# Designs tried in a protein design chat: VHH binders against Probable 2-keto-3-deoxyxylonate dehydratase (xacE). Part 7

Target 1, 289 residues: Probable 2-keto-3-deoxyxylonate dehydratase (xacE), of Haloferax volcanii (d4gp28)
Amino acid sequence: MHYHQLAVSGERRLTASRDSTTYDLTSADADLRTFGDLARVASIARTSVDRLAAELTEDADVVDDAFVDRHATVPVDAEEIWAAGVTYQISEQAREEESSMPDMYFDVYDADRPEVFFKATPSRTVEPGDAIGVRGDSEWDVPEPELGIVLRRGEIVGYTVGNDVSSRSIEGENPLYLPQAKVYDRCCSIGPCVVTPEDVEDPHELEMSMTIERDGEVIYDDATNTSEMVRSCDELVSYFTRHNTVPELAVILTGTSLVPEQPFDLQEGDHVDITIEGIGTLSNSVTTV

## First folded at step 1 (VHH)

Design v06 (framework vhh_vobarilizumab_d1)
Fold by ESMFold2-Fast, scan of step 1:
Structure v06 (fold): chain B 289 residues (1-289), chain A 120 residues (1-120)
Amino acid sequence: as target 1 above (289 residues)
Amino acid sequence: EVQLVESGGGLVQPGGSLRLSCAASGFTFRSYAMAWYRQAPGKGRELVAGITSGGYTSYADSVKGRFTISRDNAKNTLYLQMNSLRPEDTAVYYCARPTYYTGYRYFDYWGQGTLVTVSS
């Protein structure tokens, strides 16, 4: 199933989509308003989220796709969003070209320990259709389209699309500037929905594409496949959860090979669309922060 | 696989009209900007007209007021209506899904072209 979180007239609502029909689960039970609510109830009832949702659809109102698109918010209330880097072959090459210390990227690519870092809180995360940010003090900025892993208490409960928006100029100055290059206002977006593992049986066989438009013209258009990841989703989850305090809900962005090369620079007014097979399209405009 | 197939080229007399078509497949046509380029003998490719996914159009100064670009998203087809044709419009016309950024990719999404000859 595909799950969307909506904001409708000041009220939060959870929808589930199956076989081209979308159901308002909150209409069946007013206590189910978020994906987290559904996942918690499924855990208590010792059933899957999809099975619980299927039972609720019998009493739920049907809504159309236009209604969902108008009211969509972030699809999951992740307390923390983390990200991984140097997980695709081209990511290593792109980072090395811009880095003042290229050897460090080769070391990480070949190492047992992957690059995993903190990315965002809810206050820094942008919903579908809203504006992602580029830093006013940055000279070179890029979107980074990524498969997102949705976790509840450290266990995979679904997948989403994410954008690890980054200042490449700040990142390239010094490895100690990575947090400032990665964590800032509007630095991350996730959406449009959460898709359960039953619908994404193999997260390493998904087509991922990104298109960037500026002044009505396509200035970037490329695609990759998650089969090009040299790190597994399970491996990244393992490194995130070990020796750490894991929040109730978290998202891990898994890295990307779709990195626009210079002279590309993400600018205010740009529009970014990221599509992952079986999940959907995450769309954002761009603003300066 | 993205495919663009042009048609509608041919021989036309000065002052005449011709309509080019481009059949697109392998992508969600309605979501992408599209363009027409042309290449005259011994010259490089030049942009003739562009149209965004939302229908906003742009034209080269040399064709503005004479050519009209349009799209039919239901048919996945791009059109170029050419009026008041001149001998200097003689060229191979290419349909393109334009990319203004050039990365590490091996292929641009261009059609094979259709020849337009304006001659008496």
Scores: ipSAE 0.000, ipTM 0.104, lowest interface PAE 15.9, mean pLDDT 85

Design v07 (framework vhh_vobarilizumab_d1)
Fold by ESMFold2-Fast, scan of step 1:
Formats: sequence, structure tokens, C-alpha cells
Structure v07 (fold): chain B 289 residues (1-289), chain A 120 residues (1-120)
Amino acid sequence: as target 1 above (289 residues)
Amino acid sequence: EVQLVESGGGLVQPGGSLRLSCAASGFTFRSYAMAWYRQAPGKGRELVAGITSGGYTSYADSVKGRFTISRDNAKNTLYLQMNSLRPEDTAVYYCAVSYRLGSYWTYDYWGQGTLVTVSS
């Protein structure tokens, strides 16, 4: 099932979609307003999220997809969003010309320890349809489309689409500026929904595409597949959770190979669409922060 | 749109020095990492030296202590100061703009090159 969190007339609502029908689960039980609520109840009842949702659909109101799209917010209330880098296969040309690649990238790519870093809090996270940010002190910015892993108490409960918006110019200035290049106002977006593991049989076999529009014209359109990941979702979760304090709800963005090439620069007024097979499309405009 | 124009190459005797320049245009020079590559006859291109927008530098082992990379952001110019030149340094030297592409670092745009010949 696909789960959306909505904000309607000041109320939070949780919907579940299957077989082209969308159900307002909050209409069946007023205490179920977030994906976190549903996941908690399923855990206590020792059942799956999808089984619990299916039982609720008989008593739930049906809503239109257009209604969901108009009112959609972040699909999960993640206390923390973390991200991974250097997780996709490097090109054969780059590998053949090893001397052209800085040692730090090969060291991380080949190492047991992956690149994992803190990305966002709720105050820095942008909902579907809202504006992602580019730093006013940055000169080269890019969207980074990524599969997101949704965790409850360190265990995978679903997947979503994410955007690890980044300042490439600040990142390129000095390795120690990575946190400032990655963590800032409106630096992250997740959505449009959470899809449970039952509907994503293999998170390493999903098409991922991105389209960027400027002034009504498509200026970027490309695709990759999560099969290009050389790091497993389980491995990234393991490194995030070990020796750490794990929040009730978290998201890990898994990295990407799909980044617009120079001289591309993400600009105010651009529109970004990221689609992952079986999950959906995360859409955002762009603003300067 | 992006243009990189190298200059400063020439013939020099072993032990001599040369300073290469690269004039950049068509992009915001100060925001990008820059590098010098070289290519000897019959060989592939190899990285000689790199410099980030913030001035952090890296060098190939073969040139460490002999070559110095620097940049002048006000002039949109990249430099390579080459000292204690050896016959093995004979190559066409290329200026390049570098960036991270997804999971790896690559060099995307190249100049036309400037020939450096070190011979007696």
C-alpha cells in the first residue's frame, strides 16, 4: 500500500491506496492520523501495517487522488533524516583512469565503512509541492534524487522518494564544509508517500528518474536504477543504527548516481520531479534561502 | 560556452622552470575545482595537480615538491609553477574543470593544451 499524510482544514489525516482506490483511514479511526500512528498500532498488535490498513478500509471513506495531491504533506514525521554518499557504481572510465579520481572517493567507495551523514530535521524538510532551497551564499547547486528508507526504532517499515539538495560549490571548497553544503534551510524533501516492504519486493531493482523544468521547458531528463547501488539498504541501516541513539522515526536517503552535469546550476523558479518505480513522484519548486 | 585557454609552454632544459597559465571563461570560475592534466605522446592523460575553490591542493607523487598549483579568482586564471623539470615531464598540459558526478569525482571540461618539452 501507498500511505499519504494530509493536512486538511487544520487536521492531519492518513490515507492508504491500493488497486487505484484511496481510503481515508482517519475516517475509520480518528486516532490514526499519521503513518507513525499506524506503524505503532501494527507493532503493538503484532501485525503488518498493510494488514491493519486493509481491515480499516471497510469502514473508511474513499477519496479522490486529486484530493490527496492537493493536501499532501511529508509522508512520515521523521525526527531525523540521514543520508549516504558514494553508494552507486562508479563509471568504468573513471575506474580505468584511477589517477584522475581523488583518493578520498576511492577510499570510501572501496571501504567497509560507507559515507553516512546527518541531513535534516523536520524544520529543514520540505513537503511535496513546496519549495526546496538553494543557499544564498552558494554558486553551484544540484538536486540529488534518492531512494529513502523509512525506519521505526531502527527497523525498515517502508520506502519513499527523497531529494538530498546540495551545494556543490561549498562541498568543493573544503571537505570540512560538507555539513554546510548538505544541512541548511529547505535542504531536503521527502514524499509523496511511504510504500511498505510488501509492495517493494526488492529495493535494489527500482527505476529512478528526474526531470527539471525551467521557464516551462525541460532542461534535464535522465534515469538510473537502484540496482547500481553497491551498498545494500540493510548495510546503510546497520551503520546508522550501530553505536547511535535511534529516534522513533527516521529516514535514510541512500545516495544517487543521477546528478546534472556542469555547467548546470539549480536556480530559483526551477521545478524538480523525481520518480521511483512503485512509489511515485516527488515534486518541488526551488527558492533561494 | 565553457572555454579554457592554456599558455606558457615551451622548450626548457632539464632542471629548468616554466609557469603555465589557464584563462577561464563562460562559467563562475571561483566556484569550481580546477586541475592540470598532462598527456605524453602515446600515453593517456594523467592528473598532475588539483586545487579546490577554497584553495586545498593535491599533487601526483611524480611532481610533489617540484610543481605548485595556484589560482587567481579575480582574474579567472589557474597557474602551474613547474620547477626542477625532467625529460619525463615532456607532455601536452591541459587545464580542466572538475566536479563530483554522483558517487565519484571526474574532470569534465578540457582546454586545448600547451606543449612542454624538456630536453637538452
Scores: ipSAE 0.005, ipTM 0.277, lowest interface PAE 10.2, mean pLDDT 86

Design v08 (framework vhh_vobarilizumab_d1)
Fold by ESMFold2-Fast, scan of step 1:
Structure v08 (fold): chain B 289 residues (1-289), chain A 121 residues (1-121)
Amino acid sequence: as target 1 above (289 residues)
Amino acid sequence: EVQLVESGGGLVQPGGSLRLSCAASGSIFSIYTMAWYRQAPGKGRELVAGIYSGGSTSYADSVKGRFTISRDNAKNTLYLQMNSLRPEDTAVYYCAARGYKYGYSSRYDYWGQGTLVTVSS
């Protein structure tokens, strides 16, 4: 099932979509308002999220997709969003260049320890349809489309689409500026929904695409497949959770190969669409922060 | 876009020194990983030395201890200081640039036209 979190007339509502029908689960049980609520109840009841939702659909109101799209918010209340980098297969040329003379940074691609870093809090996270941010002090900014892993107490409960918006110019000035390049106002978006593992047969076999539009023209259009990830979702979760205090709900963004190169620069007024097969499309405009 | 122009090549005797320069224009130089490649007659291009935007460097084993790569971000210029030159260092030397994170770039995005270095007596 696809789960959306909505804000309707000041109320939070949780919907579940199956077989071309969308159900308002909050209409069946007023205590189920977030994906976290549903995941918690499923855990206590020792059942799957989808089985619990299926029982609730018997008493739930049906809503249309336009209603969901109009009221959609972040699909999960992640206390922390983390991200991974250098996780996708690089080209033969890049591999040949790396193997000829590696330095400490080039080694991360082949290292046991992946690049994993803190990305966002809820206050820095933008909902579907709202504006992602580019820093006013940045000279080169890019969207980074990524598969997101949704975790409850360190265990995978679903997947979503994410955007690891980044200042490449600040990151490029010094590796110690990575936090400032990655963590700022409106630096992250997740959505449009959470899909459970039952709806994602294999998280490493999903097509991911990104389109960027400026002034009515498509200026970027490319695709990759999560099969190109050289790091497994389980491995990234393992590195995030080991030796760490994990929040009740978290998201890990898994990296990407779809990063526009210079002279591309993400600008105010741009529109970014990121689609992952079986999940959906995360859409955002762009503003300066 | 980035344009790269190499200079400083020429004829030197074995044991001599040369400094190559690569001037970049058109984009933000400081964010690029920069490299020097060379191509000898009848051989493929090989990486000689690399430097990414943060200053970390790498060198081919054949040049390690003899060559030094450096960058001047204020002048948008990449350098290769070549000492103790050998006849086998004879090649066309190319400047190359790619995005900041090596793993995110599938290739070097920009290449210069090359500068010839000949080491013979």
Scores: ipSAE 0.000, ipTM 0.185, lowest interface PAE 13.9, mean pLDDT 84

Design v09 (framework vhh_vobarilizumab_d1)
Fold by ESMFold2-Fast, scan of step 1:
Structure v09 (fold): chain B 289 residues (1-289), chain A 123 residues (1-123)
Amino acid sequence: as target 1 above (289 residues)
Amino acid sequence: EVQLVESGGGLVQPGGSLRLSCAASGSIFSIYTMAWYRQAPGKGRELVAGIYSGGSTSYADSVKGRFTISRDNAKNTLYLQMNSLRPEDTAVYYCAAVKWYTRGSYYSPYEYWGQGTLVTVSS
């Protein structure tokens, strides 16, 4: 099932979609308003999220997809969003020209320990349809489309689409500037929904695409597949959770190979669409922060 | 667009020193990651040293402690100070530039290259 969190006239609502029908689960039980609520109840009842949702659909109101799209917010209340980098297969040309790459790239790419870093809090994360940010002190900015892993208490409960918006210029200035390049106002977006593992048979076999529009024209259009990930989702979760305090709900963004090359620079007024097979499309405008 | 011109190559005796320069034009130098590569006859190009836009450096194991990379953003110039030179350091030295980051998921190869400057270490 696909789960959306909605904000309707100041009220939070949780919907579940299956077989082209969308159900308002909050209409079946007024205490069930977030994906976290559903996941918690499923855990206590020792059942799957999808089985619990299926039982609730018997008493739930049906809603239109257009209504869901208008009212969609972040699909999960992740206390922390983390991200991974250097996780995708480098190009065959780059591999053959290994001496042209900095030592740090190959050290991390070939190492047992992956790159995993803190990305965002809820206050820095924007909902579907809202504006992602580029830093006012940044000279080169890009969107980074990524598969997101949704975790409850360190366990995978679903997947989503994410955007690891980044300042490439600040990141390139100094290794110690990575946090400032990655963490800032409106630096992250997730959505449009959470899909459970039942609907994502293999998270490493999903097409991922991104389009960027400027002044009504497509200026970027490319695609990859999560099969190009050389790091498993389980491995990234393992490194995030070990020796760490794990929040109730978290998201890990898994990296990407889709980053626009120069002379591209993400600008105020741009529009970014990221689509992952079986999940959906995360759409955002762009503003300067 | 960035254009790179190397200078400072020449003949030097083993144990000697040499300083290479690379002048950049055509774009804002300070935002580029810069590197020195070398290529000996019959061998592929190898990375010698890199310097990020913020000044952090990396070196190949074969040159650590002997070579120093530096940049002068005010002069748009990259340098390589080579000390304790050995016959195996004989090569054509190239400077290269790219806008890239070290820990992100995207890999950009160096996109701008100089024409090279020959360094010969011989008696």
Scores: ipSAE 0.006, ipTM 0.341, lowest interface PAE 9.3, mean pLDDT 86

Design v10 (framework vhh_vobarilizumab_d1)
Fold by ESMFold2-Fast, scan of step 1:
Structure v10 (fold): chain B 289 residues (1-289), chain A 120 residues (1-120)
Amino acid sequence: as target 1 above (289 residues)
Amino acid sequence: EVQLVESGGGLVQPGGSLRLSCAASGSIFSIYTMAWYRQAPGKGRELVAGIYSGGSTSYADSVKGRFTISRDNAKNTLYLQMNSLRPEDTAVYYCATRYFGSSWKDYDYWGQGTLVTVSS
C-alpha cells in the first residue's frame, strides 16, 4: 500500500491507497492520524502495516486522488533524516584513472565504512509542493534525488522519495564544511508517500528520474536505476543503527548518481520533480534561504 | 564549457625545478577542486596533487615535500611547483577539475597535458 499524510483544515489525516482506491483511515479510527500511529498499532497487534490498513478500509471513507495531492504533507514524521553518499557506481572513465594518493571520494567508495551523515530535523524538511531551499551564501547548488528508507526503531517499515539538496560550492571549499553544505533551512524534502516493503519487490531494481524546469522550460532531464547502488539498504541501516541512539522514526536517504553538472545552478523559481518507480513523484519549488 | 591549457613543461636535469601552469576558461574556476595528474611512459595515470576551492591540499607520497600545488582564483590559474626533480618524475602532466562529494563525474574536464622530461 501507498500511505499519505494529509493536513486538512488544521487536522492530520492518514490515507492508504490500493488498487486505484484511496481510503481515509482516520475516518475509520480518529486515533490513526499518522503513518507512525499505524506502524505502532501494527507492532503492538503483531501484524503487518498493510494487513491492519486492509482491515480498516472496511470502515473508511473513500477520497479522490486530487484531494490527496492538494493536502499532502511529509509522509512520515521522521525525528531525524540521515543521508548516505558515494553509494552509486563510479563511472568506467573515473575508474580508469590511477591514483597513488588516497582521494577521500575514492577511498570511501572502496571502504567497508560508507559515508553516512546527519541531514535534517523536521524543522528543516519541506513537504511535497512546498519550496526547498538554496543558501543565500552559496554559489552552486544542486538537488540530489534519492531513494529514502523509512525506519521505525531501526527496522525498515517502508520507502519514500527524498531530495538531499546541497551546496556544492560550500562542500568544495573544505571537507570540514560538509555539515554546512548539507544541513540548513529547507535543505531536505521527502514524499509524496511511504510504500511498504510488500509493494517494493526489490529496492535495488527501481527506476529513478528527475526533471528540473525553469521559466516553463525543461533544463534537466535524466534517469538512473537503484541497481547502480553498490551499497545495500540493509548495509546503510546497519551503519546508521550500530553504536547509535535510534529515534522512533527516521529516514535514510541512500545517495544518487543524478547530480546536475556545471553550468547548472539551482535557482529561486525552479521546479524539481523526482520520480521513483512504484513510489511516485516528489515535487518542489525552490526558494532562497 | 570548461577548457584547461597546461604550460611549463620541458627538459630539466635531475635535481632541477619546473613550474607548471594550467589556465582555465569558460566557467567559474574558484568553486572547482583542481588536480594535477601524470602519466609516465608505460604506466597508468596517477594523481600527483589536489587542491580544494578553499585552499586545502593533498599530495601523493612520491612527491610530498618536493612538489607544491597552488591556485590563483583571480587569474583562473592552477600551479604545480616541482623541486628536486628525479628521472622517475618524467611524465605527461595533466590538469583536471573535479566535483567535490559523491558525484561520479569527478575529473570531467582535462587539459591536453604538458611533457616533463628529467634526464641528463
Scores: ipSAE 0.000, ipTM 0.384, lowest interface PAE 11.1, mean pLDDT 86

Design v11 (from v08 with A97K R98I G99Y Y100T K101G G103Y Y104R S106P R107G; framework vhh_vobarilizumab_d1)
Fold by ESMFold2-Fast, scan of step 1:
Structure v11 (fold): chain B 289 residues (1-289), chain A 121 residues (1-121)
Amino acid sequence: as target 1 above (289 residues)
Amino acid sequence: EVQLVESGGGLVQPGGSLRLSCAASGSIFSIYTMAWYRQAPGKGRELVAGIYSGGSTSYADSVKGRFTISRDNAKNTLYLQMNSLRPEDTAVYYCAKIYTGYYRSPGYDYWGQGTLVTVSS
């Protein structure tokens, strides 16, 4: 099932979509308003999220897709969003071109320890349809489309689409500026929904694409597959959770190979669509922060 | 596309000076990490000096104190001021825009064609 969190007239609502039908689960039980609520109850009842939702659909109101799209917010209340980098396979040509450099990229690519870093709090995270941010002090910015892993108490409970918006110019000034390049106002978006593991048979066999529009024209259009990840989702979760304090709900963004090259830079007024097979499309406009 | 064109190479006597220039086109120069590499006959390429977009620099031990890397972002130009040149500095010098390990996409490295520096009497 696909789970959306909505904000309707100041009230939070949880929907579940199966086949061609979307159900307002909050109409069946007013205590179920977030994906976290549903996941908690399923855990206590020792059942799956999807099984619990299926029982609730018998008493739930049906809503249309346009209603969901208009009211969609972040699909999960992640206390922390973390991200991974250097997780996708690089081409033989690209590897050869960069081999003359004493470069940390190849060290991390070949190492046991992946790149894993803190990305966002809820206050920095943008909902579907809202504007992601580019820093006013940045000269080169890019979207980074990524599969997101949804965790409850360190255990995988679902997947989503994410955007690890980044300042490459600040990152390129000095490796020590990575946190400022990655963590800022509106630096992250997740959505449109959470899909449970039952509906994602293999998270390493998903098509992922991104398009960027400027002034009504497509200026970027490319695709990859999560099969190109050289790191497993389980590995990334393991490195995040070991020796760490794990929040009740978290998201880990898993990295990407889809990063536009210069002279591209993300600009105010751009529109970014990121699609992952079986999950959906995360759409955002762009603003300067 | 980034195009890098080196100039300023030539024949110079030991103890002399030479200034190399690298003109960059096809991209926003000010945000690039730039470097000078050299390759002597029969040797691999080695890093001579690097400069980040913010102006921080690094140098190979063999040239530290003798060479100075600098950039002029208004002119999209990278420079290498070489002083107290030694016969061992004889090499083809390459301008490069280099990938740093924190960019998420390989293919940011671009190289010029090189300029020959010969230090001999």
Scores: ipSAE 0.000, ipTM 0.233, lowest interface PAE 12.0, mean pLDDT 85

Design x01 (framework vhh_7xy4_2)
Fold by ESMFold2-Fast, scan of step 1:
Structure x01 (fold): chain B 289 residues (1-289), chain A 122 residues (1-122)
Amino acid sequence: as target 1 above (289 residues)
Amino acid sequence: QLQLVESGGGLVQPGGSLRLSCAASGFTFSSYAMAWVRQPHGKGLEYIATISGSGGSTYYSDSVKGRFTISRDNAKNTLYLQMNSLKPEDTAMYYCATGRYYGSGSYRYDYKGQGTQVTVSS
């Protein structure tokens, strides 16, 4: 099932989609307004999220896809969004490159410890259809399309699409500037929905694509597969949760191999679409922050 | 201050040859991979060739493989591109660049000069 969180006339609503039909679960039970509510109840009842949702659809109102698109917000209220880097396969040719800069990359790529960093709070995260940000003090900015892992109390409860928007110019000035390159206003987007593990049984066999449009023209169009990830989702979750205090709800963005190269830079007015097989398309415009 | 100065471009007939040079300063040249990239008029950057810091490994795009040779002289801080069997499609502004890793699985190529124009016409 695909779960969307909506804001309708100041009220939060949770929908579930299955076989081209979308159900307003909040119409079946007014206490179920967020994905977090549904996940909590399923946990207490010792059942799956999808089984609970299926029972609720018997009493739920049906809504149109257009209604969902008009009212969609972030699909999960993650208190913290974290991200991973250097997680996708590099070519054998790149491994043979002898340069001081690739040494750091190979150290992290081949190490037991992956690159994992804090990415965003809700105040820095934009919903589907809203504008992601590029820093006004940045010279080179890129979107980074990523599979997102949805966690409740450190346990995987679903997957989503994410965008780890980044300042490459600030990151390139000094490794110590990574937090400023990665964490800023509107630096992250997640959506359009959460899909449970029952529908995404193998998160390492999903096609992921990104298209960027500028002034009505497609200026970037590329794809990869999550099978290129050399780090498993379970491994990334393990490193995030061990020796850490995890929030009730969190998202981990798993990295990407799809990053536009210079002379591309993300500009105000651009439109970014990221699609992951079995989940959907996360769409955002771009603004300067 | 990192500086890259390209030279050696010009007008050449199809089937001809040119040798491009790039004078580098402001960094430890022998410690960095170097690349040649080109930009045809009205199009994006196209990767051409890369050479490791030691010069031991070279890589080429399919469009130039067998026709172009990248090399370097670390004692002189100079990068070269020998271009043979030139075609009209090779017409572009040519830039030399350093390879730099950014942490998200890709490299940045800095081209800080004005480049050197290569025009292949009859």
Scores: ipSAE 0.000, ipTM 0.179, lowest interface PAE 11.4, mean pLDDT 84

Design x02 (framework vhh_7xy4_2)
Fold by ESMFold2-Fast, scan of step 1:
Structure x02 (fold): chain B 289 residues (1-289), chain A 121 residues (1-121)
Amino acid sequence: as target 1 above (289 residues)
Amino acid sequence: QLQLVESGGGLVQPGGSLRLSCAASGFTFSSYAMAWVRQPHGKGLEYIATISGSGGSTYYSDSVKGRFTISRDNAKNTLYLQMNSLKPEDTAMYYCAKYSYGWGRSPYDYKGQGTQVTVSS
């Protein structure tokens, strides 16, 4: 099932989509308003999220897709969003040019310990359809389309699409500037929904594409597959959870190979669409922060 | 070792056409997306067009869409830009650039020496 969180006239609502029909689960039970609520009840009842939702659809109102799109917000209330980098296969041609790139990045690619870093709080995360941010003090900015792993108490409960928006110019100045390059106002987006593991047969066999439009024209359009990840989802979750305090709900963004290079620069007014097979499309405009 | 050599620029009248070429060497050309960018005298760099490594996807800035066509010949390691209906505003130094696909944090872009295009009567 695909789960969306909505904000309708100041009220939060949870929907579930199955077999091309979308159900308003909050109409079946007024205490179920977030994905976190559903996951908690499923855990207490010792059942799966999808099984509980399926029973609720029998008493739920049906809503149209346009209603969901109009009212959609972040699909999960992640207390913390973390991210991984240097997780996709590096070509032999890129390695032949390593003298023109910092050796530390190739060292991480080949190391046992992956790059894992803190990315965002809810206050820095924008919902589907809202504007992601480009720092006013940055000269080179890019979207980073990524598979997101949704965790409850450190356990995988679903997947989503994410955008690890980044200042490459600030990151390139000094490794110590990575936090400023990655963490700022509107630096992250997740959505459009959460898909449970039962609906994602293998998170490492998913097509992922990104399209960027400027003034109504496509200026970037490319695709990859999560099969090119050299780090597993389980490995990234393991490094996030070990020796750490795990929040009730978290998202880990798993990295990407789809990053536009110079001369491209993400600009105010651009529109970014990221699609992952079986999950959906995360759409955002761009603003300067 | 890695080199990009642009050619094909020159003086042309408004409404005329030119075809630019970029000879690439020192890397596996077909594995990288390539771009054309331009810099008018005294102004910043302006993106013109990009083509994927296979040639299957192309993208254009609004200022040149419908007038310019980007293409590549991977057997010859050569990138092209066909420019039609040229305007005085197209006057600039034109550069080809190598695009590093699959490396998420590299800000690297290899720009050649350029070829001058001047559109005037």
Scores: ipSAE 0.000, ipTM 0.134, lowest interface PAE 13.1, mean pLDDT 84

Design x03 (from x01 with T98R G99Y R100D Y102V G103W S104G G105S S106Y Y107R R108S Y109T; framework vhh_7xy4_2)
Fold by ESMFold2-Fast, scan of step 1:
Structure x03 (fold): chain B 289 residues (1-289), chain A 122 residues (1-122)
Amino acid sequence: as target 1 above (289 residues)
Amino acid sequence: QLQLVESGGGLVQPGGSLRLSCAASGFTFSSYAMAWVRQPHGKGLEYIATISGSGGSTYYSDSVKGRFTISRDNAKNTLYLQMNSLKPEDTAMYYCARYDYVWGSYRSTDYKGQGTQVTVSS
């Protein structure tokens, strides 16, 4: 099932979609308003999220897809969003030149310890359809389309699409500027929904694509597959959770190989669509912050 | 589209100096870390030096540290390598290279230029 969180006339509502039908689960039980609520009840009841949702659909109102799209918010209330980098396969060109590079540039790719960093709080996270940010003091900015892992108490409960929006110019100035390059107003988006593990047979065999439009024209269109990841989802979760304080709900963005090449620079007014097979499309406009 | 053009090589005596230049075009120069690499005749590529996009960070191989200085002029889209106290073992074809992406992202040296020959001979 696909779970959306909605905001309708000041009220939060949780929907579940299966077989081209979308159900308003909050109409079946007024205490179920978020994905976190549903996951908690499923855990207490010793059942799967999808099985619990299926029982609730018998008493739920049906809503149309246009209603869901119009009212969709972030699909999960993650207290913290974290991200990973250097997780996709190094190109043949990069590998051929490995001996001509400083060890530090390839250290993280070949190391046991992956690059994992803090990305966003809810106050920095943009919902589907809203504007992601580029820093006013940045000279080169990119979207980074990524598979997101949804965690409850450190355990995988689902997957979503995410965008790890980044200042490449600030990142390139100094490794110590990574937090400023990655963490800022509107620096992250997640959505459009959460898909449970039952509907994602293998998170490492998913097509991921991105299109970017500027002034009504497509200026970027490319795709990759999560099979290109050299780090597993379980490995990234393991490194995030070990020796750390794990919030009730978190998301880990898993990295990407899809980065627009120069002279591309993400600009105010651009529109970014990121699609992951079996999950859906996360859409955002762009604004300067 | 993207071009890197090296110059400044030549014949020099041991203990001498040379300044190599690399003129870059077709990309936003200041957004990329740049490197110098060399290839002695009949041998593989050897890393020499790297400089960040802003010029604030530099890294050198142990073989040249203290003798070579990498620098850049972002207003002129030009990378430099100042080579002092040259030794016969510094004889090689020198290449300017652009790192693909930036710090914290996957990196590769791509778009190496045609090179400039440095010969250190008595």
Scores: ipSAE 0.000, ipTM 0.230, lowest interface PAE 13.4, mean pLDDT 85

